# Ledger of designs, part 25: VH-VL binders against o66814

Target 1, 203 residues: o66814
Amino acid sequence: SDYLLRAESLFSQLKDANAKEETPYLYGKVKGYYEAIKLYAVEYKEDRIKTLFTLMSKNTKKAVRGAYTEREPLTELITFEPRVYFEEYCDGIMDECFYEKHYEKEKFIELVDYFSLKRRVEFLRNHEGKYCAPFDFGMAEALFNAVSLELMQEKPDEKVLIALREKLEPILVMAEEKLRYAMKKELPCYRNRLSEHIGYWKP
Below, E stands for the ipSAE of ESMFold2; O stands for the ipSAE of ESMFold2 at other seeds; V2 stands for 0.75 times the mean of E and O plus 0.25 times the DockQ between their complexes.

## First folded at step 9 (VH-VL; framework fv_patecibart)

Design z2 (at its last look DockQ between E and O 0.74; V2 from the best seeds 0.00; counts 0 for: pae O 6.1 > 2)
Fold by ESMFold2 at other seeds, look of step 9:
Structure z2 (fold): chain C 203 residues (1-203), chain A 123 residues (1-123), chain B 107 residues (1-107)
Amino acid sequence: as target 1 above (203 residues)
Amino acid sequence: QVTLKESGPTLVKPTQTLTLTCTFSGFSLSTFGMGVAWIRQPPGKALEWLAHIYWDDEEDYYPALKNRLTITKDTSKNQVVLTMTNMDPVDTATYYCARIEGYYDSSGPFDYWGQGTLVTVSS
Amino acid sequence: EIVLTQSPDFQSVTPKEKVTITCRASQSIGTYIHWYQQKPDQYPKLLIKYASESISGVPSRFSGSGSGTDFTLTINSLEAEDAATYYCQQSYSYPWTFGQGTKVEIK
């Protein structure tokens, strides 16, 4: 297949740059996009494969550049922001009314527990996940981006969402566990970053 | 049908700032994966990539010229603008804008080119 | 900076003969090489992308091959309209660079 040949070229570039060691966050993100692409390949969704491959390609180039410059930036986080609306609900038995809050695409949001995923990814992103769990965080971020992109579709595919969620959850848990351990033990990945933001906080 | 066209001054004095506009149609820089680049060719010499900008605002520059170059886009007008400061006679060249075929792989080729505009730097 | 060295710089070829142009990269670039044709006083035209991938509207007599550091553009049976200068270009690493060009004439 076409995406397999293209992916081999990208992984060759990553290997030549030693990206797994030099830019582990971006390496993980490339791997995460590749896993999402493979899930879409089962459903034969060519246009989604192309979209995700573009992101995979750009992150590969940033990983290679970062390896040469010893600098590894955070890259895209894609979030779905559903519209909110309210519906009046009246209990005919008791003749009482109240307002219920609803979201656009609510059943798909609930299917993957989207708001929880969003909070967990954002927490890692804002609290040294890049340094304490770079590979797992990068991979989780890419899979989360794939979830967001699917939710943005006119009609999200439930089977793809379930598959993405199932692949994302264990990776996200691993990243969270590594960060919690680093915080508890005051590991250099966490402690050194805190000293870079020296203020009134002291351990 | 995809087209690109360069516009701007054809004669510039040394030390002046060159501003070139690429106006294109048949695609949009809001489209995922698309990019536009500037490439120049001194008379009788090889092509030289200068800068490019992508749909996601990522921009890259030829390192030796980075401090002299600025690339910007106006997606609503289908325009990309290159500004090059402190022009020198060595910068005399035909300047092209070209589309980057970046859907699927952002390191894609220049698949459509403008006709080019010759810029001469002379007093 | 990756240097692309083309050979030959110039060749004069009889019609219907095979033309071979090589491009050598100063380091491995996978298949991130693209080929362009530039006729006199014209803008460049993309012929081959990613070393060997065909472009819609380009005659089938044009083909590309190679990976790593050695790449080849082949014109299987040269036609009069193919008289031009040919460039290879890498997009593997910034800065993106072009070869010096190969000028092909009809003998």
Scores: ipSAE 0.133, ipTM 0.677, lowest interface PAE 6.1, mean pLDDT 88
Fold by ESMFold2, look of step 9:
Structure z2 (fold): chain C 203 residues (1-203), chain A 123 residues (1-123), chain B 107 residues (1-107)
Amino acid sequence: as target 1 above (203 residues)
Amino acid sequence: QVTLKESGPTLVKPTQTLTLTCTFSGFSLSTFGMGVAWIRQPPGKALEWLAHIYWDDEEDYYPALKNRLTITKDTSKNQVVLTMTNMDPVDTATYYCARIEGYYDSSGPFDYWGQGTLVTVSS
Amino acid sequence: EIVLTQSPDFQSVTPKEKVTITCRASQSIGTYIHWYQQKPDQYPKLLIKYASESISGVPSRFSGSGSGTDFTLTINSLEAEDAATYYCQQSYSYPWTFGQGTKVEIK
């Protein structure tokens, strides 16, 4: 397959730069996109493979550059923002009408528990996940981005969504466990950065 | 039809700041995967990549020139601007802007080029 | 920084003959090499991407090959309009770099 040969070139570049050790968040993100690509390949979705490969390629270049410059930035978080609408229902017993809140693609949102996933990824992103659980957080973030991109499709593929969710959940749990451990033990990854997000740092 | 065109001064004195604008049509920098780069070519010499910016605001610079270069974009105007400070006679070159075709692989080639503009740095 | 070394620097070639230009990278770059043609006083034009992938509107006499560190651009049956300088360029790692160029003239 064409994407396998192209991925080999990217992983060779990551290996040459020692990115797994030097830029573990971005390395994890590259791996997460690769896992999503493989899921789409099983479903023969060439268009999604190319889109995700663009993101994989960009994150690879950032990982390699970051390894040589000792800089590892946070990269893209892609979120699906469903439209909200209200539907009128009338209660024949009470002879009265009510409005019920709905989301576009509600069935698919519920299928993957999207709002919970979004909240959990955002929590890791905002609370030192990159530093305390870099590989798992990066991988989870990429898989979450793949979920968001699928939900943005006109007709989301249920099989792909289920597969992505099943891959994402254990990785997300691992990242959350590592962060909780770091917070409890006050590890340097968390302790050294506490002032940056609570606003007390002003030398 | 994809076109790019460079504009800006053609004569600059040493130590001055150069500002070049790339105006393009036939594509948008809001399109997933697209990028715009600046490349220069000193007279009689090889091409030199300077900087680029992508649809997602990612920007990269030639390391030795990073402190002198700033690349920005205005997606609504289809423009990319390069600013280069402290110009020196060795910076005399033809400056090109070019599109990066980064769909599928963000490391795509420069597939469309502007005509280039010769910038001479002389007192 | 990855250095691309082209060979030869210059060729004078009889029309209709085959031209080969090599590009050697200072380290492995997979297939992340692109080839450009620059005619006198003109901007560069993309000929080949990713070592061997064709570009719409480029004559079929242009082809590319190679992977790793050694790459070749081939012009089968040189035409008068092909007199130009040819550059290879890598996009494997930053900074992106070009070869020094190979000038091809009609003998």
Scores: ipSAE 0.286, ipTM 0.729, lowest interface PAE 4.8, mean pLDDT 89
ESMFold2 (binder alone), look of step 9: mean pLDDT 93; pTM 0.949

Design z3 (at its last look DockQ between E and O 0.59; V2 from the best seeds 0.00; counts 0 for: pae O 9.1 > 2)
Fold by ESMFold2, look of step 9:
Structure z3 (fold): chain C 203 residues (1-203), chain A 123 residues (1-123), chain B 107 residues (1-107)
Amino acid sequence: as target 1 above (203 residues)
Amino acid sequence: QVTLKESGPTLVKPTQTLTLTCTFSGFSLSTFGMGVHWIRQPPGKALEWLAHIYWDDEEDYYPALKNRLTITKDTSKNQVVLTMTNMDPVDTATYYCARIEGYYDSSGPFDYWGQGTLVTVSS
Amino acid sequence: EIVLTQSPDFQSVTPKEKVTITCRASQSIGTYIHWYQQKPDQYPKLLIKYASESISGVPSRFSGSGSGTDFTLTINSLEAEDAATYYCQQSYSWPYTFGQGTKVEIK
């Protein structure tokens, strides 16, 4: 109940600053962290809630300040970088060796299709997702950060990972559809951005 | 076991630059969500928040004083430095460093303070 | 920015009597108000957080109440050691602001 009261304070600040209209990416990110916090509240995981609430608060402050200064920066992207292991299987008679690639926490990575999620979020981030689908991209980015943080735990919680993935997928699809449409139609949000000048025309 | 302590000159001439150092222990600015703040109090007047710096290098300043303030950190030394340019007699105050409670940086109180250092601006 | 106005500015009180200090915010701030005690030549000490939450080591005679724009600090039975200046501070939005202070003396 404590995080709920504090979250209302943050949303009230966002409303007072008109952040939904002025800083929609950061507004979406704040909302994404709030959705993740609600999932952890069902499991009574206070340490995860505190971490996510800190991120929520930080992005709220940036959204409010950005609304008054007409500045909306990209904020944190948290990625889980699993250690890679190779297991060797050798035939002692023929002296032939076979190698199999494995990841730290491989089961959990596959449970949420983590590498696919990472590529999709990074694509949006690098291709004007902030401008063409700001709310959906911000919300997806926060939920992805929550997935990454859970995978970083000593023992990731499968139920939480599945719930996060299920919330994240439709939001990510919406952001991707908006960006794809903007790219195909060359809408101002995509066509007018600096990314067209950083070498996309030069292979 | 959290402690903070301010150090620096106690007398500054008008137009000079003030540099204050906050040295702290019992926490680290490498810790996620941690930040250190500067607050001043002119004699007989209310407390005024000046600036903060956080673990992720986020820094902010009181808007009216933004052009005169710089805050920096040295995480390895557990130190935060405030620099204030173009000092004026109106800036005579006790300067405190402090931190906000725990993980709620925008919504928490200042739970630990330094003892404060009085800086007098006079010829 | 959010202005906090305290009342009264000054209060002279007989020991053992009840002290009431009010803080009014220029806009609604939920319960994001904190109270500090500052004795002469000392740094401020936190008494009450989030309008009414107690602080470990603070005597139970100190209590807080309020929500929205109107907040109250109460000293149930004033002790001689409670002579000090009291400040409210909001953490609802940046920049953080303090009330002008209420000085409490022993009569």
Scores: ipSAE 0.017, ipTM 0.593, lowest interface PAE 8.4, mean pLDDT 86
Fold by ESMFold2 at other seeds, look of step 9:
Parts: structure tokens; C-alpha cells; sequence
Structure z3 (fold): chain C 203 residues (1-203), chain A 123 residues (1-123), chain B 107 residues (1-107)
């Protein structure tokens, strides 16, 4: 796979545009996709690397453009929406029926605690995570997208899911801590969330 | 069997607005990573990139021409439209629409081109 | 914007001989360079992508190399049908730009 050489080209574009400073959310998102690609490279999963690299490239392009235009949009959030079904069984002696709610791929959803991850990422996304913890939120969002994409596979890979979760959790915690601090101190990133001329909070 | 074809007027007077349509088949702009670009080539000169539009509605324009160009798409009709205002004789060129190879990297090469349409701007 | 400078502007080459065309970028562009062939009154056709990757249906005599700022298109054994103008194009950053072209003709 040539992904490493092509990734170097993308990071060169980001460096030339000073994207780490100018578009830290998108820069973090590119980094998150790169980390996911490296995890897949250990397992030699070419088709999944290609999908993630496309997302990495798209976000690189938006970061570079955003750095030159002083605009940094939120980009894709990919969520796995499992089908729900109910299992019914009846007690023939008592003639009573019981219903249990189940999800497709329930084993894998439980393995990574997917619904908790989804709620936490969505909270950051909806409550100024982009402005108060841009790098960490961007990286967490990309790793979460990689989890969602893996869950969408016909046969999700447990080893990859565990590795993604292990990478995602500390980054997600850091983003959450930065947001809580900004909320408590009423920093400009949080207080000015609806302004078109928003200053980014940085440590 | 990917094809693209440009259509529109071949003769335009100075100050008029040019509208070109790219009609394509064999792919859709709803497909992940797909983008359609406009490129022109003045007679005897090098190729010049003008504008693009992607599956996710991202659009961009050559900076010096940004205020004169508009690109739009109609995904249901497999069409992309370029509008260029205030035409001048220096804008005389063959105009091409082209597709990117978007599966691996949406900033890929132009892998399929239309045949081009010559637009002459003359009083 | 990134300027691509091709060399030479023009070559007249004996059939079966090797043709070398260079493209120099005004800054590093990794391997985000692509090569096109354009015959008179025709649209450009993609020959090589990402500096060195082959394209299905393109004769194997065409190859590319390079990274960073210096790139080369090679035609190992020129055929009569290869008489055309060749362009390099970068997709590293917008605006996307093309080299000025290299015209290759048969002696």
C-alpha cells in the first residue's frame, strides 16, 4: 500500500498552510484518520484503508482552504444506525409472552460501548467542542467515524474495534475536560459560540 | 463507460454571460469522492483550471476569476453548469469539463475529459 | 499558486529512441503530479497518475518518476503515434495548475 507516501504529501500541504494553527479542528481530524489508517495497516485491510484515506484527503483539502479563507467548517460525522428487532418467547405453562429488544451487531456495539461514544461525541459537536477543544475533538470525531465505519462492515473486526476504542478514549476525555473547563470559566470560545468572528481557545 | 460532454454557445459578444453545461454519464456526483471540474485552454496556450464542484457540494474557483464564475450541479440530471460573466476576447478558449479519480483521493487526476467546446468572444 | 515548468518546450526525436520530459514544481508537492498526452485538436488523456502510477490502457513504454519538486515522464521507445504535446499537472493545492507543455514530434 502506498498510503504512507500519500499521507506525507497531505501533511506537507497542511504544514504549508499552517493548518495546525489556522484550522486546528480539521487538522486534528486529519490526524485522527491517519491514526485509524495505521491501525488498519497492521491488519492489512486495503479496502478500509482506502475509505479512510479518502476522508483524510477531503479534510486536508478543507483544512488548507480554511486556513487561507479563515473558515473552518464542521465536517462529516458518521454514525452507525443499527436495526432494532424484538425477540419474543412465551411461557407455555403460564401462557405469557416476553419481548426483548436487540440490535443488529449487538456484540460489537457492546464491545466498544458505542452508544456512549456516540452521545459523548455528539455532545462535544453540539456544545462548542470545535471551538473549545478543536484538535482533540477533531481527532476524536475521526476515530469515532472509523468505529462507525467498522461497525457498518458485514463482519466487524474485534481487534480493530478494541484498538480504535483504546486510541479514542484518552483523546475524547481530553476534549471533554477542555470543554468543561471552558464552560466553568466562561471562556470566549464557549461564550461567543454564535458569533461569526469567533476566537479559538488555546492552552 | 464514463463520458462527459460540454454544450453551450460557440460565439459570444464581449460583456455577455457565458453558460456552459457539462452532461455526463457512467458516474454520479452523489458518489463519494466524485468531483467535476472546468478547465479551459486558450488557442495555442496551456490548460487553465477554472472551477470545481464535488459530491458534498464543495465548490471553488480560480482566484482571479472568482467574482465572474459560478458553478452549480444537478445530480438528478447528471449535469454541471458553469456561468462566466462579463466575457472578454481574452476568454476565447476551448472549455472542457473533466472528472477526478475520487475513490482513493478526492484531489486526484482528471481521468475523464469531455471533447471540449470552443468559445470565441468577438465583437 | 504552484508553477510547473516543463523542459524542454520542444523535442524532435528519431523513432524508437528514448524521450525524457521533466517537470519542476515551484515548491514540494510530494507525488501529486499527473501527466497527460494531447494530440492536435483532441482533449488531454491521462497517462500517469501520482508521479509513477500506471493507467490501464496506456502502453507500458510510458513511465513516470520523481517526488518533491522534480518529476520525469519517460517514453522508452518512441512510436509514431506518440507525437503529441505532454503536460504535467499538480493536484497538491488549488488552484490546480499545468505545465506549459512539451511538444514531441518525429524526426
Amino acid sequence: as target 1 above (203 residues)
Amino acid sequence: QVTLKESGPTLVKPTQTLTLTCTFSGFSLSTFGMGVHWIRQPPGKALEWLAHIYWDDEEDYYPALKNRLTITKDTSKNQVVLTMTNMDPVDTATYYCARIEGYYDSSGPFDYWGQGTLVTVSS
Amino acid sequence: EIVLTQSPDFQSVTPKEKVTITCRASQSIGTYIHWYQQKPDQYPKLLIKYASESISGVPSRFSGSGSGTDFTLTINSLEAEDAATYYCQQSYSWPYTFGQGTKVEIK
Scores: ipSAE 0.006, ipTM 0.575, lowest interface PAE 9.1, mean pLDDT 86
ESMFold2 (binder alone), look of step 9: mean pLDDT 92; pTM 0.935

Design z4 (at its last look DockQ between E and O 0.04; V2 from the best seeds 0.00; counts 0 for: pae O 10.7 > 2, placed apart)
Fold by ESMFold2, look of step 9:
Structure z4 (fold): chain C 203 residues (1-203), chain A 123 residues (1-123), chain B 107 residues (1-107)
Amino acid sequence: as target 1 above (203 residues)
Amino acid sequence: QVTLKESGPTLVKPTQTLTLTCTFSGFSLSTFGMGVAWIRQPPGKALEWLAHIYWDDEEDYYPALKNRLTITKDTSKNQVVLTMTNMDPVDTATYYCARIEGYYDSYGPFDYWGQGTLVTVSS
Amino acid sequence: EIVLTQSPDFQSVTPKEKVTITCRASQSIGTYIHWYQQKPDQYPKLLIKYASESISGVPSRFSGSGSGTDFTLTINSLEAEDAATYYCQQSYSWPYTFGQGTKVEIK
């Protein structure tokens, strides 16, 4: 569809601003949303494409602005907060009642190991992932947001969830490895935590 | 049916502050992707973008006028307000508000316009 | 700031003939160009978005083309009600800017 062609214009803006070097976290986030859009385009999910494209274009605007003002904020983290409920099971022989914890959309939560993904992304976000692994963290955060948005749908698409998880996992691992290295070596991106005077660490 | 309408004073003295209100219906600034812009047109001249504000509170201003402009919104009233300080006769223009439909692309066009209000700055 | 230069500034055209208006950007802007029609004493109306995308309710005689730096608005058979000033506008980068306008009159 025409969404993919419009993405070329957004990437041209990012190139003109040198965003890959100046705002690598936001650049990675734009790239992550683009990857998610491509997955949805295969399934012809137009409404989900529109939501993701809005986020992509908004982060592009912030990346371009940030490149010229030397400021790169953290942007949206979208989390799915499932309702919990308990089912009561009573044993008529022993006259005892037991409770089993359930989540709404439990099958889909388990399919992508959502709570693990959430903890891993939040860990990067809270421990200088933006500075120590900006591109990979940004991309992982966008793909995680796409997973959250899919889980928020009335009927999540299993094929899309699997594809998103498959794309997300290696990127998340790379971000975690870069952060672990920075922590072990006490690199400036982690130790100093000064956004105005710290260059972004990269291999 | 999407409509926008500008309201405010039509005559302003030099150095005074102009306050214009855009009241709209048929959409909400609480809706993901929506924005409202202010554009002016001096008599017989081209259109000039002044400022815009989006549903997520992101706002931008024309750089040369940044220190004179403030844009705010009241989502519950479906209103966007432009304040322009230190008015001068060169600011005489028709002032328009317009919708930015940004759900698909936040860099979208101005798809619906108000009728405009002529503001004259004269001693 | 991206400057948009329209050509011509003015044209007088016989009804039912083809009208071509060009807009040249001072840098590449992809397809982030939009066209507006402003009839005398009226507010502007969006005709074409993103260089070539049609707008519901706009007559099919209006079309747009181009990408990068060179863009064209075409009216394939001019009607009397098309007498107006036409503006291109870029939304590629802040600040958003308009062309100087092209006035089209009936000969």
Scores: ipSAE 0.064, ipTM 0.646, lowest interface PAE 6.8, mean pLDDT 87
Fold by ESMFold2 at other seeds, look of step 9:
Structure z4 (fold): chain C 203 residues (1-203), chain A 123 residues (1-123), chain B 107 residues (1-107)
Amino acid sequence: as target 1 above (203 residues)
Amino acid sequence: QVTLKESGPTLVKPTQTLTLTCTFSGFSLSTFGMGVAWIRQPPGKALEWLAHIYWDDEEDYYPALKNRLTITKDTSKNQVVLTMTNMDPVDTATYYCARIEGYYDSYGPFDYWGQGTLVTVSS
Amino acid sequence: EIVLTQSPDFQSVTPKEKVTITCRASQSIGTYIHWYQQKPDQYPKLLIKYASESISGVPSRFSGSGSGTDFTLTINSLEAEDAATYYCQQSYSWPYTFGQGTKVEIK
């Protein structure tokens, strides 16, 4: 219950360190975890609030330290890796077998379009999203982590998953549009990193 | 079409509290990235940002005026309200509300403005 | 607080001439600068966003450039209707701030 009061303390520390300007990716990530915590507070899910607050606090400490040391690392990306299994169906007349691919928690994966979300977040992460859309990418990454953590639960909550997806989608779109624009225009955030990327792929 | 309009008293006495309402149409503060700001301009002087509020309830205030300002929103009425306490003659200015364009970046420009309302503080 | 200093404060220019207005930030702000035009007795209107981005309905004679601390608004061929005060504004960090303004008038 008192996690909301502790969250206010964390934001006070971020403000004192000017983290919004100095470490915008980590600031966005902290904001994203806070938004997820508020959703879980409405649904009275205390155990998930504890997990998300731990991540929020860790990222706050890194943002504050990074603001003073001019370092802003990428932090955790949490992905749900569902087990895959196959159901075999054979046509005895044709001597031909068919396989139907299934995922654990298939219903919940489809509810949030999880694999699409994962690809989109990973694209931002691998293509300078931290530099070209730091705040929105950080928020999106945290909300995606919350989706992954919910999918990892024994019984994922459909209402929470829908709420997280609804929060995440517009933030992802904004981050993707900012990155696409930066790539097309070769803005400094992307252009300054381009030589590192090209050198890696074409030595 | 996006429109904003300021309403409230045009004359207040020193020490009184000013309450201004921004009523807008053509967008909603429930839309991701949207914000509304209050900006003032003393006669013949430069523009001064006062406060803003975003779709996600993030609000910020000009530091020197923080103790005097409160910004609130009513998304269902498409309204944003600014309250400024302890008015002084130096606060005489035209007060504008403006939309913050945050769709492409969270900290976008003021892309649509109201016509402004002149508030005179005089005894 | 980020201070924006515009130069010049005032410019009297003959029609068809090029107008250049500069805005200097007290720290690096990337391209998070926007330009506004305020004609006499009117509210400000956005001309250029993010240092160089065009705004629909703004004449092509207006352009912007710069990154970091030094930014420029250019009017390639001044027209009589361009007589106004021009402001730069940063949205890099809170508090958001405006330059002091540059008044442009027609000789």
Scores: ipSAE 0.008, ipTM 0.493, lowest interface PAE 10.7, mean pLDDT 85
ESMFold2 (binder alone), look of step 9: mean pLDDT 91; pTM 0.937

Design z5 (at its last look DockQ between E and O 0.25; V2 from the best seeds 0.00; counts 0 for: pae O 9.1 > 2)
Fold by ESMFold2 at other seeds, look of step 9:
Formats: C-alpha cells, sequence, structure tokens
Structure z5 (fold): chain C 203 residues (1-203), chain A 123 residues (1-123), chain B 107 residues (1-107)
C-alpha cells in the first residue's frame, strides 16, 4: 500500500515532465522496476521491494530532470558476479586428476540462463540500444537488474526468477529486433548522429 | 548511534571560498541507498537545501547555486565536504549536514542532522 | 520548484490545547511531505515522515495527515517543551523545499 501510493506519485511526476516522450530510456527503466515490484508484492517480500523502489525513485528523478534539460544518461547496470570454483576428480591413479568448473548458485543461474541474459543486455547497452530502442532497452535493463539482485540473495526465489525471466524475454527480443534493424539499415540512431537535432528513431 | 558534525571557518570575507566538512558516524556512505545533504538557514529565515551526494557518487545541487557548489565524499573517513565559491553577505547562515534516509527512499527526508555551524560573511 | 505554504505563520496556544498547522503544496506531491521541529538555537528534528509515519522517540501527541496538496501536523495536547518553529519539507521533486515555518508559543 505505501509503495503503491509512492509509485503513483512517481508516475505523476513522469507524466508532468512528459518523460515518456522526452526520456524514453529512463521512462522504460522506471516501468521495468515497477513491473518487478508488482511481482514481489504478490510474494510479500518487503525488503526486496524497498531496494527496487529506491532504484525506481532514483531513475524517476533522473528522467524528470533529463526531460527538462534534454539529457538522458545511461543509469545503473547491476550484474551478479558468481564465485567460480573447481571440483577435482581423481580416478584410481593417484596423480591423474581432472577439474570441473562450477559456479555458486549454479542452479539459479541455469534457471534463467543468466549469462545469456547478461550478454544480450550488455550488447544493447554497448551498441546504441538507448537510442535505437530506448523504451524496450530501459525496461529490459531494469528487469535484468531485478534478476541480478535476486541472484545476489542468499536463497534466491525460483518463482520470482521465472516470473522475471518471462516478463523480460519478450521485451528483450523487441529491443534486439529494433537494434538489429537499425544496424542493418544504418539508421541515424546507430551510425549517423552528426547533430544533437536528431532524436530517437523507430523503423 | 547516528551523529553528524560540521566543521570549518565561521568567518569569511566576500569573494572567498568556504569549505565545510561533515564528519559522521553510525552509518556509511558505502551502504546502498545512503546519502548526505547540506542545508543552510539564514538568521531568522527558512531552511534551504544546497546539495547532496549518495553512496553511488550521484550528486545534485540547487540549480541557482550549481556553479558555486562542489560536494565530495571520502567514504573511508566518513566525511562529506562542501565547497562554496564567491561568498557574499547574503550567504551568511547556519550550515547543516544531514543524513538522507537512504534505506527506505534515497530521496526521502533528512532523518539525522548535525548541530550546525554559523558562517558569517563580513563585507 | 514546489512552493510549500504553511498556515498560520504564528500562534500562541494555551497548554494542553490542540495545535493544528497546515502545509499546502503548489502541486500534488502524494505523501512526500515531512515535518520538522526546531527549538530556539537548535538544529531541526524530524517529527513525521511521509505525511503520517511516526518517528521512534517522538511523543505520540504529534501526528500528521493529508495527501496530494493539503497536509496537517497536529499536536493533540500542547506541552511547554513543544514551543518551537515547525517546518514542512517536500521530497517529491528536486530541488527539495521547505515551508516558511510556523512558530508556536506557550500562552
Amino acid sequence: as target 1 above (203 residues)
Amino acid sequence: QVTLKESGPTLVKPTQTLTLTCTFSGFSLSTFGMGVAWIRQPPGKALEWLAHIYWDDEEDYYPALKNRLTITKDTSKNQVVLTMTNMDPVDTATYYCARIEGYYDSSGPFDYWGQGTLVTVSS
Amino acid sequence: EIVLTQSPDFQSVTPKEKVTITCRASQSIGDYIHWYQQKPDQYPKLLIKYASESISGVPSRFSGSGSGTDFTLTINSLEAEDAATYYCQQSYSWPYTFGQGTKVEIK
């Protein structure tokens, strides 16, 4: 209830600033955090909601400021850095051994295909996804950050991870399709931004 | 127990640069969502927010004063420093540092304040 | 910039009586309003956050209400130690702003 009232106030700020049109990347990111918060609200996980709301609030402030100044910075990308360890297996010969690579939380990493998600989001981020697919990229980035934050928990919630992944995948595909089209056609959002006059482009 | 304390000169001349240090304990700017702000109060007048800095190095300034203000932090020393250039008699005020409630909302209220330091700008 | 207008600017109140202070915002700010008490020659102290949330260590006689543009701080039974200036502050939009203050004296 408290977070729902505050979320409504944040969207009112965004609407007053015309942020959807002026700062579509940050607007998408705020929407992505809001979708993640709603998933956590179903599971009654207040501590995780508070972290996501802090990020949502900070990005809202940047979107509003950016709308008035016509500047839209990239904001946080949160990546889970799992520890790596090696399991040694030796057969009947004492000095003949081999190693198997393992990650902490390997079960959860595999559940959402985390390394693939990470590479896909980083590709968009490094190749003008902000300009060629701002809303979808922003939304995907926030949902990816929510996945990373859940993986950082001591005991990640499998239901939440699955729900986040299911929400994230279609948005990520849309952003990737828009970027791929822009790259293939050499649209100004990707290659020909010679003037600050050029806005965000759609195919 | 959360405490903040301001230190620095109490008398400056017009055009000089003011440097104030906030030293705090009981929390860290390494903690997710934490921030510290500077607020001033001219004698007999209302409070005025000046600047803040967060755990993630995000910093913001009151727009009309942006060209005169710099806020920095040293997380290892639990310090935040405010520098204000080109001081003028209208800048005479008590200067406070305060913690922004970062856990609940990093743009939230100022939940702990320093005792304040009066800075007088003598013409 | 959001302007917060407090009312009244000043009031002199008999002990044990109810004090009401209002704060009006120049635009809707949800519940992003906070109340501070500043006694003479002291730093401000947070009394109420987010319109109505209590602060640990603040006497229960202090309460807040409101949403949108109209907010109220109430002291149900004024004590002598409550003589102070009270400020509202919004955290809805940068830059943060304060009301002009309401001074409360004991009659």
Scores: ipSAE 0.013, ipTM 0.601, lowest interface PAE 9.1, mean pLDDT 86
Fold by ESMFold2, look of step 9:
Structure z5 (fold): chain C 203 residues (1-203), chain A 123 residues (1-123), chain B 107 residues (1-107)
Amino acid sequence: as target 1 above (203 residues)
Amino acid sequence: QVTLKESGPTLVKPTQTLTLTCTFSGFSLSTFGMGVAWIRQPPGKALEWLAHIYWDDEEDYYPALKNRLTITKDTSKNQVVLTMTNMDPVDTATYYCARIEGYYDSSGPFDYWGQGTLVTVSS
Amino acid sequence: EIVLTQSPDFQSVTPKEKVTITCRASQSIGDYIHWYQQKPDQYPKLLIKYASESISGVPSRFSGSGSGTDFTLTINSLEAEDAATYYCQQSYSWPYTFGQGTKVEIK
């Protein structure tokens, strides 16, 4: 199985549709999934690669169709919802008990600062990141989805989580900077979402 | 553990519509990434891919037959159905359904096959 | 449409000899080639996936090689039960296609 050869076919389809210009959010998302696949290929995790490639292919189809129909929907946001539990600890001398709140897979959640990542991605998604920083937001969203999917595994891989976080952070920062600029300057991408054409102007 | 089985008529007349059902067990089309394909084989000839459908309703058809083929699924019944209109004697073949082991938006390799059903088109 | 051309169409081979079947694609398809064995009145069985990857339960005498456009299935010591028709199949690009088949019989 050569996912890299298959990925080149997907990028050829994107190029033929001019998706980088017509559907930049989805193009970025495809690129983000590709970057995640490359990280998993180094670790020889074929099952994880198949899942990410399926998402990559699905978003490629959406981008190509969207470029020809002038439609670019938001696509999947995958979030890991850890179970919450409480640990009871009793003072044997004082016969007092207290409860401490914990999350499933807390070690791995802390390793990537997951709740912060989730909040940052959701902010971009809810505040016109698709229009003001489409490529960077799409790529960040895909890499965030890869983090979520890894956390959903029975035994998350620490090395992979670190690598995903390292790749995600600079992209997320770029998207956030572009959105902050658009908000400060009240650019059309932020101001005009409801009723007017949204431009892809980048400062 | 994984099994597939084709069912439907074995004799149809020219111009009639063929409906074949693939019933499978050991996997579900509710599972992310799962897909099923239909392949036919005319007597004494090579295998010919016809169509596939994935868990999310992504489907593709052999181009020359697209206007004659419809593939659908019923996930709750573990079934995939192929409908082929305007049957002709050249469509006489053994029809197989198979599970797709390969990647999304692709068809093959096929790791599990049904036993096949011979459909004869004769007036 | 990617055409897969197998060679030879037919082989009659003495037991214990090596059998080589070639599949040539009309364009480069990486390693997205798969091999099937079909005995008379039976459904096809997957022998080799992605040019050279082995399948659990398939005898080790079956092996595959190649990349790009030229692929080979090898049976390194033919047994009587190997008499069958062999097909290559590509999963690289729609529409997905099979070779015309190679029939192998015992001499």
Scores: ipSAE 0.071, ipTM 0.656, lowest interface PAE 6.3, mean pLDDT 88
ESMFold2 (binder alone), look of step 9: mean pLDDT 92; pTM 0.941

